# Miniprotein binders against q53ft3: the designs that were tried, part 141

Target 1, 195 residues: q53ft3
Amino acid sequence: MFGCLVAGRLVQTAAQQVAEDKFVFDLPDYESINHVVVFMLGTIPFPEGMGGSVYFSYPDSNGMPVWQLLGFVTNGKPSAIFKISGLKSGEGSQHPFGAMNIVRTPSVAQIGISVELLDSMAQQTPVGNAAVSSVDSFTQFTQKMLDNFYNFASSFAVSQAQMTPSPSEMFIPANVVLKWYENFQRRLAQNPLFW
Short names: E, the ipSAE of ESMFold2; O, the ipSAE of OpenDDE; V2, 0.75 times the mean of E and O plus 0.25 times the DockQ between their complexes.

## First folded at step 15 (miniprotein)

Design jc5 (at its last look DockQ between E and O 0.61; V2 from the best seeds 0.00; counts 0 for: pae E 2.3 > 1.5)
Fold by ESMFold2, look of step 15:
Structure jc5 (fold): chain B 195 residues (1-195), chain A 97 residues (1-97)
Amino acid sequence: as target 1 above (195 residues)
Amino acid sequence: SDREELIRLAERAAIKLEMALQWLADGDVQFAKRLIERAIRLLREIEELATTPEEEEIVEQAIEAAQEALQLLEQGKPDEVEEILQEAIELLEELIQ
């Protein structure tokens, strides 16, 4: 029903269902994660009047899970980006996940999604600065796409002496790609909506 | 004290209205309406605590603004709501002073 994406990692689409209304994703090596994207796969919508409360959990110094409310996903906003870099030492939130630590190794963080009534969700307040604004979400996603494209294209760079003639192919000098990348990054940082 | 509790409730109500603005900007009118409804319930608690004519007038105006915003959303007019909710938040900030 849900997907979970961390930049530079394989998207997870097979949440562990730990209850009828509760789903979790494991986040190994969570210390290196700054943002997580949670989204609906589109196969099963929330029932009418329901939505999803999204939580982040990390093991405390005793190895016990500390859960924090990141925010929500709903049929009307089926995806969201959450910043978790500042939450790895924060206070716990009220949460519905009780003693549901399925992972026996306490060094693994988790994303939990609880399907709840919208009225119940409206009474809850996420931890501050967890939800990324729509503009910031677009900028961060776009920046990661730009980095990925540049790194990929650069991995094919060869000198003229290394090239194999191929009459059916077109070639572009590598510095054109670099210049475009630098200009696009600069403009995006100044105005995410410049296009 | 009643003044301290009034300020606490006003801060909570302002948070719900700010969340509603964010969810409206993201295009989810249904959840935004739930947030405004929660804010109105908090405002009615503030109304019971208000002791000065100034406080009473401010909270009454905030309730009216939040109710108008909710009515506009029920009519399918989310684009008309931003300024009204912002006015309600400013009234709550005046209470918090």
Scores: ipSAE 0.471, ipTM 0.815, lowest interface PAE 2.3, mean pLDDT 80
Fold by OpenDDE base, look of step 15:
Structure jc5 (fold): chain B 195 residues (1-195), chain A 97 residues (1-97)
Amino acid sequence: as target 1 above (195 residues)
Amino acid sequence: SDREELIRLAERAAIKLEMALQWLADGDVQFAKRLIERAIRLLREIEELATTPEEEEIVEQAIEAAQEALQLLEQGKPDEVEEILQEAIELLEELIQ
């Protein structure tokens, strides 16, 4: 249902479902993370009148989780970018995730998504400055992310002549990646929040 | 105190309206409407706490602005809403001063 993306890292599409209406992503080495993208996969929409509250948790000095409401995603806004780098000094907020028996490893933070009624979400107040609100900022972030991916993928490009037999591996033509990139750029230009 | 509570509520209402603007910009009219509706409810609570004619006037104007914004959204005119919500936010800021 949800994906989580950190620039320079692999996309996470397999959230841990901790309850019927609650999903969690682990973010290792969270101290190096500036922004997180949370997005709907597009396979399952929110039920009518519902959305997702997005929370961030990090261990405090005592190793106890500090939860903060970052913002929201909805069917109308299926993706959001959150700045988490400045939140380490924030006060904890109420959260719906309770005492999760999550093996708390030092340096691992979590993104939690709670499926809630829109009316309930509207009553909540996210931490200030967590949500990257500007379309421009979002576009810039997305562009950087895409460029990073493209650069990463292209670094593995080899000619047919340079290929070594690897029956256990699948190969994707570079032109397919390029076409995808171009199409994505076009869509991004039309609607920065299309994905 | 009642004054402190009024300020707290006004800040919350302003945040809701600011969020509404953001969500409108992001293309989600439905959630923006919910936020505005919440702001109106908060404004009604503020109205009950107002003790001066000036406060009452500011709150009433903010309610009117928020209601107008909501009506415009219901009419499918989101482009006209930004200025009105900004006015309501400014009114709330005035109330907090």
Scores: ipSAE 0.499, ipTM 0.816, lowest interface PAE 1.0, mean pLDDT 85
ESMFold2 (binder alone), look of step 15: mean pLDDT 89; pTM 0.891

Design jd1 (at its last look DockQ between E and O 0.67; V2 from the best seeds 0.00; counts 0 for: pae E 4.3 > 1.5)
Fold by OpenDDE base, look of step 15:
Structure jd1 (fold): chain B 195 residues (1-195), chain A 97 residues (1-97)
Amino acid sequence: as target 1 above (195 residues)
Amino acid sequence: SDREELIQLAEEAAELLQQALELARQGNTEEAERLIEQAIEELEEIERLATTPEEEEIVRRAIIKAQMALQWLADGDVQFVERLLQRAIRLLEELIQ
């Protein structure tokens, strides 16, 4: 239902479902993360009148989780970018995730998504400055992410003559990746929130 | 009196937000944005007129809701915008009770 993306890292599409209406992504080495993108995968929409409250959780000095409401996603706004780098010193807020027995390593934060009524979401107040409101900022972030992915993928590119047999691995032609990239760029230029 | 002025501004702001809600529902986003911005200006004045911490908190929350409504209106999510505006209106109603 949800994806989580950090620039320079693999996209996470398999959230841990901790309840019927609650999903969690782990963010290792969270201190190096400035922005997180949360998005709907497009497979399952929110029920009518519902959306998602997006929370960030990090361990405090005592190893206790500090939860903060970052913002929201809805069917109409299926993706959002959040700045989390400045939240590490923030005060905790009420959250719906309770005492989760999550093995917490000091370097791992969490993104939590709670499926809630829009009415309930409207009553909540996100932490200040977490939501990146600028379409331009979103576009820039996405572009950087795409460039990072392309650079990463291209670093593995070899000519057919250089290929070594690896029957256990699947190979994708570089031109397919390029075509995908070009198509994505085109769509992004048309509508930065197309996904 | 300051209290009378606060009440009047709150009623006006609530009306503006209600109109904005209706306009947003109709797809008239530009006019809705204008009215929300005007309502925020009035809310800021109400905040100055507030005499208790409770009043200040209520109006502050209303401002945040209105600002969020602007943001989400720009993103095209009318349903959530409506909820935000409705919440802001309810906060204003609470303020003048």
Scores: ipSAE 0.308, ipTM 0.731, lowest interface PAE 1.4, mean pLDDT 84
Fold by ESMFold2, look of step 15:
Structure jd1 (fold): chain B 195 residues (1-195), chain A 97 residues (1-97)
Amino acid sequence: as target 1 above (195 residues)
Amino acid sequence: SDREELIQLAEEAAELLQQALELARQGNTEEAERLIEQAIEELEEIERLATTPEEEEIVRRAIIKAQMALQWLADGDVQFVERLLQRAIRLLEELIQ
């Protein structure tokens, strides 16, 4: 019924249903995650008058789960982006040689979705700074992706004097890529939703 | 007195939120948004007038629910906005008691 997406990872579309009204996604190596997207797959809507409360869970210093309310999804707003980077903690281990080294077993956090009445959801208060505008997050992510693409492509640039003739191979002048990059950045800055 | 002024503002804020709820049901989101913003300004004044930790907590929670209602109203989920505004109104009614 739900999906969960972290940038740079495979989308998860098969939540573990741990109760009739509760669904969970595991997040391995959660300490490297800054944002998570939770969304409805569109196959099964919430029943009338209901929605989903979205929680983040990580193990505390004793290994016990700590659950925090991130926000909500509903039939009317079926997706949301949540910032979790400020919600995490980690501890190092000590050793007798006079220097602290931080060595941990890989940690698994969880995203939980609880199907609840809208009245019940309205009484809950999410932790601060968890919810992120999808427009601002999309713009920031897209800008980083564009920068990465341009830097990668430009690292292969050669002058014409350095080229070996290859008549079966097609080439794109580097300035075409640069012009596309500059134009796309300008349009994105003017209207992040121009897509 | 501060308590009498607090009650007057809470009654006004609750009325504004009720009107905003009705406007949101009609699809008049611009007017609903304006009324919620006005209610938040009154709630902030109530917060300054509050003399007990209990009053401060109630008004803080009401402000949060009104702010959430603004956010969700922009997304067009009127049913959840309705629940958020109703919660804020109940908190103000508790403050008046």
Scores: ipSAE 0.284, ipTM 0.739, lowest interface PAE 4.3, mean pLDDT 76
ESMFold2 (binder alone), look of step 15: mean pLDDT 89; pTM 0.899

Design jd2 (at its last look DockQ between E and O 0.42; V2 from the best seeds 0.00; counts 0 for: pae E 1.9 > 1.5)
Fold by ESMFold2, look of step 15:
Structure jd2 (fold): chain B 195 residues (1-195), chain A 97 residues (1-97)
Amino acid sequence: as target 1 above (195 residues)
Amino acid sequence: SDREELIQLAEEAAELLQQALELARQGNTEEAERLIEQAIEELEEIERLATTPEEEEIVRRAIIKAQMALQWLADGDVQFVERLLQYAIRLLEELIQ
C-alpha cells in the first residue's frame, strides 16, 4: 500500500505489516539519512474518513526505541518528504506502535505508518525538526527523487498482452504512476512547499 | 480584564475559523486562506494574553492546527482541512469555558 524512498537507495515497496492498520519500513544505517519520502503506491486508497500518520523511530543510547511523529499522508496528499537528520536525538512523542513487537537493532531505524481516523490525526502534532530545506535546494532534491521513482517504476511497465497472471500479487497500471507524477510536478511548480 | 479580552478574541477567532471551514467546503480556497491568516493573527494576540500554562498550551495547539490547515488547504485536501479547523475551534471553545 506504501512505498519508502531514500536518495541513493532502492525504493522499498514491501512494508512489514505489523497489524491490520500498521506498516513498518526498516532504515539501516540511519545516521547517514537526511530525508525520507513516504508515498502511497496507488493500489489501495485509505478507507473513507481515514489517512496515515507517519512516524520515525530510532534506538536511543540505551537501545530503547524513540518514536516521533513526522506528519501525514492522505488520499488527497498521497506523498510527503520528511527531514530526519535533526531528529536522531529528540524526545519521543505519543505513538501507536508501542504494543507491537517490532524488531530493532542499534543501527536500524524505522518508518512507521498507522492508518487512523482523520479526526485522530488532526489532534496529533508533528515534531518541529522535520523542517524542509531551502526552496531551491528542496525543489532540486524533490525533482531528482520524483524522476528517480518514475524512471524506476516505468522500467517495469508492460502492456496487458505482456502480463503474466499473478493472482496473489497486486499491480498498478502505469498511467496511475504517470498521473501522480504529473500532478505532483504541477503542484510543486506552483508551491514548492505544498507538502 | 485580560481574561475577558482573551475570551472575546477567542470567540472572534473561532468565528473566523468556522467561516473559513465553510468556504473551504465550497471550494473558495483563497477566501478561506485569508480568514485563517486573520484568525492566526488573533490567536497570536491570545497567546500574549495567556497567563496560565493551560491557556498557553491550548492556544499554542490552536495556532499549530490553523497553520497546518493553511498548508493542507494549499494542497487541496479539504477533508483533512475540515478536521484541522474543527479541532482548532474545539480548542478555542475549551479556552472560553
Scores: ipSAE 0.542, ipTM 0.849, lowest interface PAE 1.9, mean pLDDT 80
Fold by OpenDDE base, look of step 15:
Structure jd2 (fold): chain B 195 residues (1-195), chain A 97 residues (1-97)
Amino acid sequence: as target 1 above (195 residues)
Amino acid sequence: SDREELIQLAEEAAELLQQALELARQGNTEEAERLIEQAIEELEEIERLATTPEEEEIVRRAIIKAQMALQWLADGDVQFVERLLQYAIRLLEELIQ
C-alpha cells in the first residue's frame, strides 16, 4: 500500500504492517537522512473519507522512541516529502503506534503511517517544518533522487563484450533505463505529483 | 467592546472559510485561496483580541488549519481542504461560545 524512499537508498515497498491500519518502515542510519518521501503504491487506495497520518520515530538518548507527526498523505495527494533532519531535537507527540515490540537499534528510526479518517487528520497538527510544501522543492528532490539512481545504475553498465555469463542474473539494457528516466523527467516536468 | 469585536470577526472569518470551502468544491481554487487568505488576516486580528490562553490556542489552531488548507488546495486535494476548513470553522464556533 505504501512506499518509503530515501535518496541514495533502495525504495522500500514492503512496510511492516503492525496493525490493520498501521504500517511501519525502518530507516537505518537515520542521522544521515535529510528527507524522506512517503507515497502510495497505487495498488490500494485509501477508503473513502480516509487518509494516512505519517509519523517519524527516533530513539532518544535513553533509547526510547520519540514520535512526531510529519504530515499526511491522501488519495488526492498520494505522495509527500518530509524533512526529518531538523526533528532530532524535537519533543514527542501523541501517536497511535503504542508500545511496539520493535527491537530498536540506536541508529534506526521509523516512519509510521496510520490510516485514519480525514476528519481526524484535520484535527491533528504536524510538526512545523517537516512538510516540504513547495512544488519546486519536490521537483528538486525528485530530480536528485533520479540522478542518484541513474548514476548508480549506470555504474554497472558494461558492453556486451565485457559481460560475464551469469545465468542467475537478469540484465536490463541501459537504453531501457534511459528511456524510463527520460519519460519520468517529462512527466515530472508536467506534473510533479503524477505518481 | 473587545469581546464584541472578537465575536464579530470570528463570525466573519467563519463565513469566509465557509465560502472558500464551497468555492474549492466548485473548482474555483483562486477565489477560494483569496478568501482563505482574508480569513487568516481576520484570524490574526482575533488572536490579538484574545484575552485567555484558551482563546489564543483556539484561534492559533484555526490559523494553522487555514494555512494548511491553502497548502493542500495548491496540491489539489479538495476533500482534505474541505475537512480542514470545516474544522477551522468549528474552532471559531467554539471560540465564540
Scores: ipSAE 0.730, ipTM 0.916, lowest interface PAE 0.6, mean pLDDT 86
ESMFold2 (binder alone), look of step 15: mean pLDDT 89; pTM 0.899

Design jn1 (at its last look DockQ between E and O 0.02; V2 from the best seeds 0.00; counts 0 for: pae O 12.3 > 1.5, placed apart)
Fold by OpenDDE base, look of step 15:
Structure jn1 (fold): chain B 195 residues (1-195), chain A 104 residues (1-104)
Amino acid sequence: as target 1 above (195 residues)
Amino acid sequence: SDREELIRLAERAAIKLKMALRWARLAEEQGNTEAIEYAKRLIERAIELLRRIEELATTPEEEEIVEQAIEAAQEALQLLEQGKPDEVEEILQEAIELLEELIQ
């Protein structure tokens, strides 16, 4: 039903269902995470009149879970981007996962999705600055990625005259794409928001 | 240069193994079979890269490091195939450290 995406990591498409209406993703090495994308897979919609409240949980200095409401996903808004980096020092909020058997490790945070009535969701207030405009964020990311690629690749462009007799064409060595990808991946691994 | 290529490949392999480690942890915690498969795929790819590194190795020390990394990665893969994600962390960490040694 749900997917979870962290930049530089493989997408998670299998949430742990901890209750009939509760789903959890684990986020290893959560301290390096700035943003999380939560999205519906499109296989199973929310029941009529229902949506998903999205929570973030991280261990505090004592190893106790701190839960915060990030925002919502619905059939009408099947994906959302959340900034979680600034929440790591925030105060806990009420959450529906208190009694759930969730595995806790010091380096692992959780994204929890609670399937709830839309009317009930409307009464809840997400933590400030968690919700990011999805369109703007993706647009910016895509643009930065493309610009980065273009600038890098174009710097290695050679005339065909240097390769074969056809001076009207420019060529970029195939390995340039690989080099860019490798560098991009390395930087992404170091800082998911390096762009 | 061949040395530069070796380093780049080692970096890529290390990233893949680090990601595999994350997925293995997830698999351990959630019993997620999909996570196991992700980890396996990443390790397999890392092994492919390691084989390429092996071809680029010019010193006995490099050859030894690469071979050890391959062995570690293969062991981790085997453990995952056996459904033992809880046993791969140390092995993957070893492989990562070996690769980091190559990069230095």
Scores: ipSAE 0.000, ipTM 0.179, lowest interface PAE 12.3, mean pLDDT 81
Fold by ESMFold2, look of step 15:
Structure jn1 (fold): chain B 195 residues (1-195), chain A 104 residues (1-104)
Amino acid sequence: as target 1 above (195 residues)
Amino acid sequence: SDREELIRLAERAAIKLKMALRWARLAEEQGNTEAIEYAKRLIERAIELLRRIEELATTPEEEEIVEQAIEAAQEALQLLEQGKPDEVEEILQEAIELLEELIQ
């Protein structure tokens, strides 16, 4: 029903079904993984009114598994990219000369998929911007907001001949605003999560 | 879909050309050479978007519209490079109208 892909690794298509509505993929060496792709194979769609909640599991500092909601897959959005690099937390010592600042309990992480009602899924909140598929809507909104800001700011452009003296005011050169606009737009296109 | 992405890119290109037109008018009205540079840079960015639209176009109508928009934007850019902001208004307006037709 599901596949799981990590860049540079073989795709996994044989999830372990641990319950009628629950499926699991193992992720060895999870510390090196920043993103994971979860997708439907296309052979079995979700039943009407249902979809999949996607979770990431890693051992906490006490060695106990913790499941964090990454996001969702549905018949309408049958694949998604999830960021897991910010979810791999552990307790460790920071020191000024060390090459390693974070220590974690070693184990295999897991991706879990739970088949649930769409209404139930709508009430769940994914952990800290894990769903990269929402990045596309974020970038589209950000592009519109960026254009709106530059259009507004540039509408106040005047030459020095048109300026009324106001020595208590501070001014920003128009080329600074344009440079920021272009630079932000370029960076967003290269990496929507650079911020 | 490719059509939805084409429309989003066309909207972005159109707003950049509208902002470039405003800078070109300021350059003409006030003899401001910095405004010429701002207009040129916005047109350059719009052309980059138009080339991406060209890659997504799938109908003869879309292909013809985007080609005409690219030609108009390139002509406007050339005139601004020559320091002729007074000559770009009609050409930029034509490019904007072509993009608005794509958006429909």
Scores: ipSAE 0.029, ipTM 0.539, lowest interface PAE 7.1, mean pLDDT 76
ESMFold2 (binder alone), look of step 15: mean pLDDT 88; pTM 0.896

Design jn2 (at its last look DockQ between E and O 0.01; V2 from the best seeds 0.00; counts 0 for: pae E 11.3 > 1.5, placed apart)
Fold by OpenDDE base, look of step 15:
Structure jn2 (fold): chain B 195 residues (1-195), chain A 104 residues (1-104)
Amino acid sequence: as target 1 above (195 residues)
Amino acid sequence: SDREELIRLAERAAIKLKMALRWARLAEEQGDTEAIEFAKRLIERAIELLRRIEELATTPEEEEIVEQAIEAAQEALQLLEQGKPDEVEEILQEAIELLEELIQ
């Protein structure tokens, strides 16, 4: 039903179902994680009038779990990005995950998804700054992608004097790539959703 | 021409600073450290461009504008390094305006 994605890691599609309406992902080495993506797999929708409350759990200095409400996923919003790096020192919130005797290794956090009524979810307040807007996330991704491409392309740049004859190959002047890059950045700056 | 190159560089620098401003705002609103880092990188790149512009400047007026823009950008960078994104907006705006003046 749910997937969990951490950048640089394999996608998790097998949540531990701890209850009929509760699912948990383990996040090893959570201290290195900045963002987590929680998404519906598309195989099973939420029942009508229901959605998922997404919680983050990490061990405190005493090894006790601290739970925080990150946000929500719904049929209308089947994926969400959460920033968890800044939450590692936050206060715990009420959560529907009981005293799970999870023998937690100190380095493992958890993402919990609780299937709840939408009306109940509306009454809950996520921790501040956990939810990343889709627009902001997209802008960040696009900028990173753009920089990555430019860096990649520029790494192959050679002057004409350095070129070896390759009549079978076509070459694109570096300035063309740069112009494209600049134009793209301009449009991105004006409207992150210009495409 | 050198003038055309100067204008192109100024436009690029302005774009970077405008983007930095957006990231700084995001950092202010969300306390996003990553946003701060993006803003810093963009400002650093803008400063690099400004240094190139400085080399192309042919008039005292251009030199002064570029120098002021560099100072503003450096100040903004320092503020971000200090974790003060809320104080960066005005300074970045000034730098952008200076670059726009250079383009006219």
Scores: ipSAE 0.012, ipTM 0.210, lowest interface PAE 8.7, mean pLDDT 82
Fold by ESMFold2, look of step 15:
Structure jn2 (fold): chain B 195 residues (1-195), chain A 104 residues (1-104)
Amino acid sequence: as target 1 above (195 residues)
Amino acid sequence: SDREELIRLAERAAIKLKMALRWARLAEEQGDTEAIEFAKRLIERAIELLRRIEELATTPEEEEIVEQAIEAAQEALQLLEQGKPDEVEEILQEAIELLEELIQ
């Protein structure tokens, strides 16, 4: 349902589902990460009235997780870029992952996504300065996200001879994805903040 | 008692309106239309709490305060529907102050 992208790394699309409504991505070597992109894959939208609260977790000196609310993704805002470089020693936030006992290495952080009611999300306050703070940072992550999305989408391409006939399903030609990629890249070069 | 429950509901409503004010300020500062939607949802929940407070009010003073708070909250909601988060701060602050008077 979700993807997670770090600049210079392969996109992650196989979240660890730790509950029906909770998903986790591991971020190894998190100390070298400045920004992370969280996005919806587009295959499964949130149910009506729901969205996703996005958290960042790093291990404290005792190896215990410290969770911080970064922000949100919704059907109306299906992707977001978060700056995490300033959060690796921050104070914890109230969070819904408290019952999870996961043993992990000291160098691994996590991105947690909790599917929640929009009313509940409206009552939460993200930690300050988690959003993208500059056009240059935004452009860098957008370019890398664009490249990684194309690589991801291309991995699912099949020829017409390989398709299972399914008259009730809709299909998208692979060239449509390429055209979107090329157009998006041109628009981004003209105005980095168009989206 | 009804007075104790009225105060508890007023505290909850005031918190909702304070959070709505924070979202409205974010919408103004960032141009974030989703922040407008969060603010609207919080005001709607606050109005629900105010309607319950209205049922518990027993003095003309309490009734007048709740009525004015409802009117202010409804006006703020309409301004947010029009995409005007920059115009709601004074109205939301008035509603919050009315609730704080009720809590005392």
Scores: ipSAE 0.000, ipTM 0.448, lowest interface PAE 11.3, mean pLDDT 78
ESMFold2 (binder alone), look of step 15: mean pLDDT 88; pTM 0.893

Design jn3 (at its last look DockQ between E and O 0.72; V2 from the best seeds 0.00; counts 0 for: pae O 2.3 > 1.5)
Fold by ESMFold2, look of step 15:
Structure jn3 (fold): chain B 195 residues (1-195), chain A 104 residues (1-104)
Amino acid sequence: as target 1 above (195 residues)
Amino acid sequence: SDREELIELAERAAIKLKMALRWARLAEEQGNTEAIEFAKRMIERAIELLRRIEELATTPEEEEIVEQAIEAAQEALQLLEQGKPDEVEEILQEAIELLEELIQ
């Protein structure tokens, strides 16, 4: 139902379901991560009147998980970017992931998604350092994604002088990728939600 | 106290039943069997909470209310097993109202 994306890593689309209404993604090497994207895959929506609260959990040696509310995803806002690099240790709050038997590695942080009634979600306050949901924040994430795509596609570029005849293979001129990148940036600057 | 614990459990059970009702509505509207499974899991959790309430109930009125709520939740679960999410709304609403009475 959910996906989780970190820049420079493969997207995760197979959350661990740890309860009837709770889903978890592992984040190894979480100290190197600045932002995480949580999004709905789109195959099944929330029922009317429901949504998802998104939490971040530190590994610690205390044995009690420390979860912080990052923000929300809903049918009306099915994707959100959260900053996790500035979260303060020990600022846990009351949360729905209490004493559940969640399998975790001590060095791995987790993103938790709790499916809840919207009325319950409206009474919760996210950690102030986490939510990066402004237009500028979305633009920054999208720019990082475009840079990643451009670098990946460019690694397959060949010059005309370097091309070997291969009738069964298709090639992309590198300037096409650059033009797509530049056009997308311009449209995004004019309307960050055009996509 | 046992009364305060009973109220807390009843509030939690009512929330699970409200969520089950929402999943059952989605299942009917979209013909979605995964939504049926979500609704069933919510009801199963609610029944677990109701059984704990049953242990805390001390008055005949409390015992009657929780017994009726368990019966309604079990009937709704059976209807969902039969693929009948359209038939559970009134039954789930009844169970929710019973729990709200316990909370008062």
Scores: ipSAE 0.545, ipTM 0.827, lowest interface PAE 1.7, mean pLDDT 78
Fold by OpenDDE base, look of step 15:
Structure jn3 (fold): chain B 195 residues (1-195), chain A 104 residues (1-104)
Amino acid sequence: as target 1 above (195 residues)
Amino acid sequence: SDREELIELAERAAIKLKMALRWARLAEEQGNTEAIEFAKRMIERAIELLRRIEELATTPEEEEIVEQAIEAAQEALQLLEQGKPDEVEEILQEAIELLEELIQ
C-alpha cells in the first residue's frame, strides 16, 4: 500500500504492518537523511473518507522514541516529501504507535503511517518545518531522488549469467525496479500535488 | 471510572467499525481482496473492544446492546470471509448505531 524513498537508498515498498491500521518503515542511519518521500504504491487506495497520517520516530539521548507528526497522504495527494534533518532536536508529540512492538535500535529511525478517518486527521497539526511547500521544488527534488535511486540500483545490475549463486539471498529483477520507476514518474507527472 | 472507560472503548470500537465499513465499500467497488482483509481486521479489533465493554457493562440494557453489537460484527466478519462485502453495510451500520447508543 505504501512506499518510502530516501535518495541513494533502496526503495521500500513493503512496510511492516504493526497493526490493522498502522504501517512502519525502518530508516537505518537516519542521521544522514535529510528528506524522505512517502507515497502510495497505487495497489490499493484509501477508502472514501480515509487517509494516512505520517509520523517520524527517532531515539532520543536515552534511547526512547520521539514521535512527530510530519503530515498526511491521501488519495488526492498520494505522495509527500518531508524534511526530517531538522526534526532531530524537536519535541515529541502524541502518536498512535506507543504500544506497538517496533524494533528499536539507536541508529534506526522509523516512518509510521496511520490509516485514519479524514475528519480525525483534520484535528492534527503537523510539525511546521517538515513539509516541503513548493510544488516545483518538490517535483525537482523528487526527480533527483528518483534518479539517484535508479542510478544506485542500476549500478548493481548483473545478467543472470553473471550471477553468483547465493541461496540465502533474494534477488529482484531489474525490470521490476524500472517498472516501478516509470510508474512513479508517471504518477508524479499526473499529480504534482503533495502534502 | 468504569463508565468513562466503557464510553472510551465504545468510541474506539465505533471508529473501527466505521473504518471497516469504508474498507468494505472499497472492496465492493473495486473487487479488492486486500481491502476485504483490512475490513476483517478492523472488525476483529472491534470485537475485542466489544468484549472489554461487555465486561464493564453494569445494566441489562448495556449488556444486551453489547451482545447485539458483537453478533452484528461477527456476522459482518463472516460475510467478508465469504467474499460478500456488498452485504455487510447494513450490518455494520447497525453495530455502529448500537455503540452510539451506549455512548449516549
Scores: ipSAE 0.090, ipTM 0.577, lowest interface PAE 2.4, mean pLDDT 83
ESMFold2 (binder alone), look of step 15: mean pLDDT 88; pTM 0.891

